# Designs tried in a protein design chat: VH-VL binders against o27280. Part 80

Target 1, 266 residues: o27280
Amino acid sequence: MDSMNVPEVLEIKRIVEESESVKTFIFSWDFRREVRPGQFVMVWDFRDEKPMSVSLIDPVRSEIGISIRRVGEFTDRVHGLSEGDLLGIRGPYGRGFELMGRDILLVGGGIGMAPLAALADEATARGMRVDALVAARTADELLFLDRLEAAGVNISTCTDDGSCGFKGFAHERLLTLEENHDMAAVCGPEPMMFQVMRILDERDVPAQLSLERYMKCAVGICGQCCLDDTGFRVCAEGPVFWSQELSRVREFGRYRRDPAGRRVPW

## First folded at step 22 (VH-VL)

Design Ai1
Fold by ESMFold2, last read:
Structure Ai1 (fold): chain C 266 residues (1-266), chain A 118 residues (1-118), chain B 112 residues (1-112)
Amino acid sequence: as target 1 above (266 residues)
Amino acid sequence: EVQLLESGGGLVQPGGSLRLSCAASGFTFRSWSMSWVRQAPGKGLEWVSAISGRGGKTYYADSVKGRFTISRDNSKNTLYLQMNSLRAEDTAVYYCAKHDWYGSFDIWGQGTMVTVSS
Amino acid sequence: QSVLTQPPSVSGAPGQRVTISCTGSSSNIGAGWDVHWYQQLPGTAPKLLIYENTHRPSGVPDRFSGSKSGTSASLAITGLQAEDEADYYCQSHDSSLSGSKVFGGGTKLTVL
């Protein structure tokens, strides 16, 4: 067994404040441990450990970036750290996005733009046309717009309150944009992803969607990340799934499970 | 250099037919929907027809449905408009226009004149 | 009659501000479809001025601006110049006709 399952203690090299609630923590990274867009890492603060999305993959500078939204006790502690402080990182884990064709659509909601920003970098480096629909509740929560623009990505924004771009939900905006994509990559709140998936399926656009579930082991043995009906483990067979895989999953977009395994609505 | 060049216009009698062509260069043609837009002398712009980038979906204004057929050949970067059963009301400059992702026409040709009269 | 309604003409003196309205309905602008604007100089093809309601393509001066509210849109031109004398068209989509692009009737701008 290699070092994938043991956290490596790394120094925080830089911190980027992406929004009031989101920071990107940048670490030096030895790319003999390859990282692909859509994979995740387990971040350990010496007290607890949580899965986090990789948002920056930079082999030239030997850096990765991990974007973390402040949502609770663990993320509050991590947001209180400074450059030079230490975190444990294990991974990467899971199945990342696969690129196909020449024209890709990205649909991201909130922090879901993090893995899509990494994917956008890879897609543009391959010479693909990248169109990104970036959604949030308010303008202040739209992520990575400057970075996407600098990469040559075509951007459309939508906000629930209309403070930037289209007023409304991502799936509503998608209906008013031109089609012509070979594939799509989607990440964000699961109800948003469900609605976007339905539109993309009707348009016969191959789509990959990144799911979030409770995780404990991250290597597929504990069963905490399993999906109903299929037995897919989000940490092993996902977190990125093709839409045809998810069309067979009854829980997707309809309910979730708490850590005790009880059904709760979205 | 990004450009669209229309050709095939001319004088035709009512009931006749013409085929317009639009040669595209300087961009990835198959990635974008294309439209024909026309303008009668002294009048405004009128959208005529559109076709998706891969060619699977076509759309027509009611004024031309059943008479005009839009098509494209992505291997030749060329858009076409087959116009049948032409009427005097079809007299116009016909523009080839590229859609962007937002649904605007960001690239236009200079147009080709179609005159339908006896 | 155009699906999108524009005034047939507007005029202004050099240096002044003019606006051109584009009035739609609940099946186009009111359904969330974007409004785009074009300038057409005499004897030339239209040129995109504003896309996605408010955005300017590279090379379009910032004295041209667009806005959208409810079922209507507006093009504003500040610091009016003689070269701005042209026809202006708004364009959108209409949900009642799948795939249908729609233009306003056009507005002739005269610089006095």
Scores: ipSAE 0.789, ipTM 0.906, lowest interface PAE 0.7, mean pLDDT 90
Fold by ESMFold2, look of step 22:
Structure Ai1 (fold): chain C 266 residues (1-266), chain A 118 residues (1-118), chain B 112 residues (1-112)
Amino acid sequence: as target 1 above (266 residues)
Amino acid sequence: EVQLLESGGGLVQPGGSLRLSCAASGFTFRSWSMSWVRQAPGKGLEWVSAISGRGGKTYYADSVKGRFTISRDNSKNTLYLQMNSLRAEDTAVYYCAKHDWYGSFDIWGQGTMVTVSS
Amino acid sequence: QSVLTQPPSVSGAPGQRVTISCTGSSSNIGAGWDVHWYQQLPGTAPKLLIYENTHRPSGVPDRFSGSKSGTSASLAITGLQAEDEADYYCQSHDSSLSGSKVFGGGTKLTVL
């Protein structure tokens, strides 16, 4: 019963403009409610509610950051807010990333870098080697580069149009980088994640991938976030899955679902 | 202090064998691929062989395949090159080099001289 | 000869700009592999100068810069100084050679 929460109304403490289309909203947070990289929150603008990944977890400053890309009605309204305005937040929910070993690869596409930026902070704080492949369509859409550099992360970039770094897709760039990782964490467009997962599997690198699906309840009751063949609920058993768990999922990389749950092609 | 220290070079007759060692310190050895790179007197750099950080993958230049064997002992932070059936053209300074993530050689040893001569 | 082609030598006066080319092919630089550059002073081991085409390791002055275009790469040295006199090598990876690292033939830089 306690899994179904009412959003807590919080004041936007700071807004960081990460790009033309992405803003990070920073809130004071009571870390008695622990937050792990890869978990998500439901953000409520008093009209609609959407899942968003946590991009900053800072227990020292008692802050969390939530990065939101402008992509539709809800996110347009949230992007129009200012510091001091209010949002409802419930959570955190879901299974976060699990760190192992000493050498981690991060592969992020677009806004998918948000949960990976939080993971990078935790990994570097543990003294891990962190290598991050940051992908976007254009240079202006590459996220968190200065933050990752300041944290001591080794960065490689790729852009579809070649405006920064390697010209091409993340999986193409990955084939031209050194291997030697104990694990990988991947988040971004599902076609990118599928291609990256195939390479990591060939290299015998354990990988965790963060999936996005339509969510309504966020606690595993409504079934709207389910993966076809397994019945896995992204909000409960995920959003972070091991690659081996996903190898049993027929829909992964093949199609997506719209907000009504209907199958649509990628 | 990060360093690589090669040893085991010397004078050997054609057809002979040598084993080179490279002692690593100041970094997490098992995290990184390693290479041997050689340089004949007065000549340029020639990549010889590489091995992955965990040792599961090995690579050789065509000029040494079947004659040289790269290996590593991560418990001793040591890279090895077993050189068999040595030829005069194998005469060179042999460098131990650490890969970075981008595929460059960011740390080099001082080299050990191998001379193959009758 | 070498898979990556460099001029055998270049020269320049103190304070001037020198460019060293590295020409590859569709199986190496043209396939998307990075180019790295090394400086080798006489009697010493090579030292990494540029990695990932354009980046400088800590301690390398900003008068050294790299670029890559198509199947070729270039190292530029501005504000040439006497201590820059050395051999310079480009390095990449060649897909046709099965996991092979490749070096250019080297360029001797003479400061006049």
Scores: ipSAE 0.801, ipTM 0.909, lowest interface PAE 0.7, mean pLDDT 90
Fold by OpenDDE, fold request of step 23:
Structure Ai1 (fold): chain C 266 residues (1-266), chain A 118 residues (1-118), chain B 112 residues (1-112)
Amino acid sequence: as target 1 above (266 residues)
Amino acid sequence: EVQLLESGGGLVQPGGSLRLSCAASGFTFRSWSMSWVRQAPGKGLEWVSAISGRGGKTYYADSVKGRFTISRDNSKNTLYLQMNSLRAEDTAVYYCAKHDWYGSFDIWGQGTMVTVSS
Amino acid sequence: QSVLTQPPSVSGAPGQRVTISCTGSSSNIGAGWDVHWYQQLPGTAPKLLIYENTHRPSGVPDRFSGSKSGTSASLAITGLQAEDEADYYCQSHDSSLSGSKVFGGGTKLTVL
């Protein structure tokens, strides 16, 4: 195997259309290189490179899946690719989720469900009870429902417009659900994660949250993904953080840095 | 098979006490909240009490507060309802019920009859 | 006395469609709490029929459906069958009573 820091050119084996804006790209993977839910890879289309969450980990088929949401020029190009086309993949990087206990709560919003779907697979394989609150703006943006259901995950949906499930935000829905969980994993829009974390803290549920920041090197050297005050590097100390760690991060739920280093509110 | 089996019901005089038990099987008991729901003869369902999976939180209907105590022993997969200061209006079939994640009762026992009469 | 209000009885002929209403308030259904439905056959324990407003547990026929809007919910039964004769209860949670589950008064369904 090549160095994890050198992109490996891989063929797209399959493409799963998860939604109108999200595709999962399946690649052959040598599992001598371990990958954990919550970790990310750098995807290189030979022009630009972006961090993407691993959404599928299948040691049996020797495959991984990377779910990508169409949000800009890079992802537009990637979404234009077909099965058989090539991408550069390097990694995995970052700290992934840690499973603990018997009962796990997953709270995901939009593309944030990508790493959580992988975590759900691992948790269910271990015989854990998995409850997943899946949130999106609209019904057609809800991700991985069939996959989660097939895995035996208990699902509750939440949509901003009420087109599916609970009408409102994830933190609002969470208040109306039972709370017998040993741990929680959260990933999605940061305002959502912030509110969810508060509730979980009040409920004394240990929580891990996956942050999204502008990332360049993925190896903790460039500092582009450094969180203010703490010096946490999302690519190195994260992207998965415990709630206790994030409680020290002033910018969490408030703002992020853009590629120019400017504060941008959520 | 998932099952709940109530026991401990019977005839008791007003002011008396009874302790109901509910034996659970077929699911991970500690993972779920449990409730007692009662039904007086010819009447509807009335929620009585609930307890969280780990037993740290308990809830009671106003009609039984201060008189009934819900508890659980997860090592024995058993739910309990200690009923003190029983009244005639407590006469009912008492069901133990398992909560699901959504707050519904997806599993019910067969019920045990409690009769409070002088 | 029930927090949720149901009609005391409904009836229908075999094959017909019947609906059972469940009316709550701003402190329960209107507060965003889900509505669940139970079927209780004579002399038996209740059985979960609908959970989370619209979802059917495994084994429940699709001729049973639930809906929720505002402060009310409804159970619909299509293709009514003789075995559907039972009592039906809606259940929710009330915000004014922390941790408290609430039931409707129950509806007796008679199949003519």
Scores: ipSAE 0.928, ipTM 0.959, lowest interface PAE 0.5, mean pLDDT 96

Design Ai1
Fold by ESMFold2, last read:
Structure Ai1 (fold): chain C 266 residues (1-266), chain A 118 residues (1-118), chain B 112 residues (1-112)
Amino acid sequence: as target 1 above (266 residues)
Amino acid sequence: EVQLLESGGGLVQPGGSLRLSCAASGFTFRSWSMSWVRQAPGKGLEWVSAISGRGGKTYYADSVKGRFTISRDNSKNTLYLQMNSLRAEDTAVYYCAKHDWYGSFDIWGQGTMVTVSS
Amino acid sequence: QSVLTQPPSVSGAPGQRVTISCTGSSSNIGAGWDVHWYQQLPGTAPKLLIYENTHRPSGVPDRFSGSKSGTSASLAITGLQAEDEADYYCQSHDSSLSGSKVFGGGTKLTVL
């Protein structure tokens, strides 16, 4: 158990360029350590360590894929790596998505589609109907469309600039689509997730939302990932929360925290 | 493989009642909203009524509201339209249609003819 | 009274391109609702041709295409063939009407 807090050094087996700014790094993985969609791993480049989305869970090929968006110094260094290079991986950690019913809605914004792509694979393998609303700023930033289509997922896209699909925000598009879902899974920018959660709650659709917070220990001991006065720790009780749990959180949709725990605007 | 089969059409007098049925096969019936759409002889398509997949929401065109009742039995994969207080202008072929997620009608039945005449 | 307006008829010679318009308003197409298109051959049920403004179901030839702009939509048919002679309907949703699904009045396409 405590050995899982020390990164295991793994070789990058394959790199998939998902977009200009997003790459998926694929590793061999021993599935005696189970990984569920919505759980996260800590990726260590021997200098710094960041939480990352698992986007591919393939027990048949004994592979996992970790999708990383280039957004800063750490991710720039990781994007500069090649097949055969090494990374440390801790995990998995956190609470993953739970599937229920036969009909699931996925709403993903940007890199938030990564854990939802993994969930889509599991849902389709169970014979569920999967409808995915995939959102981004522009068409070039829409992720995993070919993979979702090949899996038999019904796709609708929206882009802020209207370059692909519906012009506007995910919650606006959602109002113009048919309902009929047993549950929803949502991951993306917190403002998007808040607006989508409001619609799903009004429709009485059980929803799970995946949150990001600053993480240091990843096992709930350091307190850096805490939400307001609820006592929820994103690394231990999340990152996936039910909408009912989040409705009691004053912080959700209003602000985030920096590494020192200070409140900052979105 | 995927089919919608309407039944229950026929001749009926004004003020009378008729119940249409639509048997569904080849898809998960409860997952999808369903509609009735009608077409009077020589005329265009007119949406009549819809019901959500689980049956919790129903919708009616103003022309039939209060006279028609849509329902479904998901255990029998069957859609129904109870038509009361029928009028001559209700004479039409009635189609059963499946919604997709985008709000289109992706599967249609062959239709059943309803004639309202003295 | 049709909420969506289509021309009553359109014609073209074999091999030509024709377009069929569907004009809506701010309460339907202009509110962001999708436009879908159906072909109805004589004596048959309607068949979906275009959904979500531009997408073709499997089995619909590439010569059928759709577009949407503002409060209007258009169906284009290229390489016109005799078998394309049919009635064509657009369909959307109107936020101002109870019941909410709406069809255009239909367009009869004649292949000369």
Scores: ipSAE 0.803, ipTM 0.911, lowest interface PAE 0.7, mean pLDDT 89
Fold by ESMFold2, last read:
Structure Ai1 (fold): chain C 266 residues (1-266), chain A 118 residues (1-118), chain B 112 residues (1-112)
Amino acid sequence: as target 1 above (266 residues)
Amino acid sequence: EVQLLESGGGLVQPGGSLRLSCAASGFTFRSWSMSWVRQAPGKGLEWVSAISGRGGKTYYADSVKGRFTISRDNSKNTLYLQMNSLRAEDTAVYYCAKHDWYGSFDIWGQGTMVTVSS
Amino acid sequence: QSVLTQPPSVSGAPGQRVTISCTGSSSNIGAGWDVHWYQQLPGTAPKLLIYENTHRPSGVPDRFSGSKSGTSASLAITGLQAEDEADYYCQSHDSSLSGSKVFGGGTKLTVL
């Protein structure tokens, strides 16, 4: 565990352009360090370090993939890298998704599909039925559709602007789809996850949701990733939480925190 | 082979009762909602009733509420329709149909004929 | 009366394009519910032809296509063939009927 706090410098083996704003960076990985869908790594570009979800877990090729959306200075720099360039990786950290039953629903918004794509691969390999509701603002931002289709996942899409699939929000589309699932896994913008969680709770579907919060240490010591009311640390007790754990949390879906810890609107 | 096989149709007098069965094979029965859909001779399709995969939710067309009861036995991969207080207008071929995730009926049985006549 | 309205019949010559309409309301198609289409050949059970408005199951030729706009949907058949002669039904869901599945009245397609 203490060795995980020192980044390992790894060579970028391959880069997959998932969209104009999202790239997947693939690294060789020694699977003696186990990785589970829903866990995260800290990616270090020799200036800054940010948490990123694992989107590909491939023990056969000894590879992991990390999907990164270009949203700011750090991710702009990483997107400028090429195959053969170096990044520091520490982890994995956090609690991953737990699979149960035979029938799983995935609801992913934007880059939130990254950890769900990894989960879909594991679920289909176990012979589960996977239904995936893939959401984005616009068609060009829908992620992993070909990969999910090749894995045998049933896909429904929704876009805010209606350019592909259902026009509207993921929770609105969910109300017009059949229910029959043993569990759900949800990851995306927190307002979307809150609305989806409410529907799943009313339908008595066990749900796990993956949160993103500001992180500094990634091992639960600094307190920067704490949630209101419970003291849960996203990096230690999460990032994946059961819906009943989150129902006790006032801040979930209602506001976020800036790096100084101040409450700000979503 | 994915298959739905209805049985239990026949001739019944008005006011009588009949129980239809639908045997499912080739797919995970408990994962999917099921419906009964009927078609009177020379007429169109009419949805009758549905039941969720786990059996906890049931739905009925207004024309059959209070008279028909849908049920399922997931241990036997079998869907049922108990029809009571039958009327002449219930005369139809009754199809067993599987829902998919999108709410379509992707697998249909051959149908079983129910005739309500004195 | 059917909740979804279809023309009772349409016809076309071999090779022609025909369209079958399915008109709903704000409580079904207009509320965002999907439209599915079924083909029923004489003496047979219905067969799924189009699901989720536009998608074809495996084995359905690409000359069948679906679309949805507003409160209405359409099934288009191009390159008509003799074997396309059948009854066609649209199906959706109506929120005002307590979660009912609903069918259109059906359209008989005649290939001339």
Scores: ipSAE 0.777, ipTM 0.901, lowest interface PAE 0.8, mean pLDDT 90
Fold by ESMFold2, fold request of step 23:
Structure Ai1 (fold): chain C 266 residues (1-266), chain A 118 residues (1-118), chain B 112 residues (1-112)
Amino acid sequence: as target 1 above (266 residues)
Amino acid sequence: EVQLLESGGGLVQPGGSLRLSCAASGFTFRSWSMSWVRQAPGKGLEWVSAISGRGGKTYYADSVKGRFTISRDNSKNTLYLQMNSLRAEDTAVYYCAKHDWYGSFDIWGQGTMVTVSS
Amino acid sequence: QSVLTQPPSVSGAPGQRVTISCTGSSSNIGAGWDVHWYQQLPGTAPKLLIYENTHRPSGVPDRFSGSKSGTSASLAITGLQAEDEADYYCQSHDSSLSGSKVFGGGTKLTVL
C-alpha cells in the first residue's frame, strides 16, 4: 500500500528502439510488487500522466519494460528522453490476462502486441504452445517479431499493405489459420478486436481482450474509464475483459470517447 | 522422437472393411488436427479426411464420404480410419499426417498399404 | 482432377535453377489460403519443404524458395543437385470444398 497511488521516480536504465515510432523503456523493479501481463502502469513525465502497458516482465534481471508509441505531445516528450533520465511510475493497476490450458492464440495489432509479448514470455515459460498473429499497417510497424521467435512462438504476420506476410486485416488472416486453441488473448485497435472476437466466439474459444480508454485516477474513482451499458471501469475491472463481458457493451467496436467524455467514431 | 506409425493395411476384397491406426509420439497429440492422405500406386497425393485436435470436427473428401470414418483417442495418442464398402479405387498407401498452425502437413508417417482386389 | 495445377514434369542440369508452378483459383490460393510444398523422394513419404508460401522448416537448404502471387504459387530450386530428383507437390485449402485440403497433381523433377 505504501507506493501504490504515488509515482515512484525511476531512472531509465535502457531504451530499445522497437520501430521508428515505438520505444521500450526499461527500469529496475522490485518484484515484491508483482506485475502481471495485461496490467498497466501510469507514466508521469512531471507534466502529464498516461497509462502504458508493461511489455517486459523480467524477475531474473529485476527489470520491467514499458513500450510507448509516439502519438502526441506527452509521448513526444518521453521519446526525447535518454538513458539516465527520470520518469514517475505508479502501479501496476488493473486485471491482467489469465492463462488456461496448453494452447494459446495471441492476436495483436500495432502497439497492442506489447502486453501480449509479456504474456507470450509467461506462457512459453509454462511450456504452453503459443501462436501469435502479429498485425500492422506496414512491415516496419510489426513489433517484437525477433523476441517472439526466440521465445519459440509460432508467428504469422499480416500487414494492410501486404509488405510482410498476409495482405489484409488480422481477422481475415485468422480465418485462414488452423484452430485448436484453449484460449486467446487479443489487444490492438478496437475495430480489429471486435472482428477477431466475433470469429473466436463462433469457434467457442475463450478470449480475453485488452481495452484502452481515457483514464485519470487509474483506481476506479473518477469514472472516466467507464464502459457504456455495464458501468465497468477499465482501470479497475479491466483493462483485460473476457469476451462474454464485452458482448453486453454497445460501445465496443462502434465508438470511443475523447478526454471530455464525448462519443467519437472509430 | 516425433513419430507417426500407421498400421492395419493389407489385402481386402471389394465391399470389405479395414481399420487403420496411427500411433503418435513425441508431441502433444490433442493440440493438432490430423489427416489421412492416400497415394495410389504411381499416382499423386490425395487428401482423404481430417479431424480436429479435440475430435469435435471431422472432414471428408467426397470420394469417401459415407464409407470412411475418421476418429481419434487422445488418451492413447492414436488416430483411426474406419474404411467400409471398399472399392478397387481405394487401393493406395495411406499416410497419417499432422497439421501445423499454418495448415501444412509437417509430420508424416511411413504409410500403410491397402490393396482392394477384385 | 487436381484443383491445383502443376506441370507434370520439369528438368534441369546440375547447378541450374528450376521453377515449379502451382496454379489455383479464386476459391483457394486467390482467397488467401497459404501454399505449402512437399518433396517426395522415390519410395518414401512426403516431406514438408516450404510452408506459409515462403518459409523453410529447419534443415531445408536456402536454395529452395517459395513465392505466391494472385492465384498462383511457385517453388524455385537453385543450384540443382542430383538428390533433388523427386516428386514435388503443392498443397492448399479450397473454400468451395467446405474446408478441404487440396494437392496439386505433382511434378516429377529430373536432374539430367
Scores: ipSAE 0.781, ipTM 0.902, lowest interface PAE 0.8, mean pLDDT 90

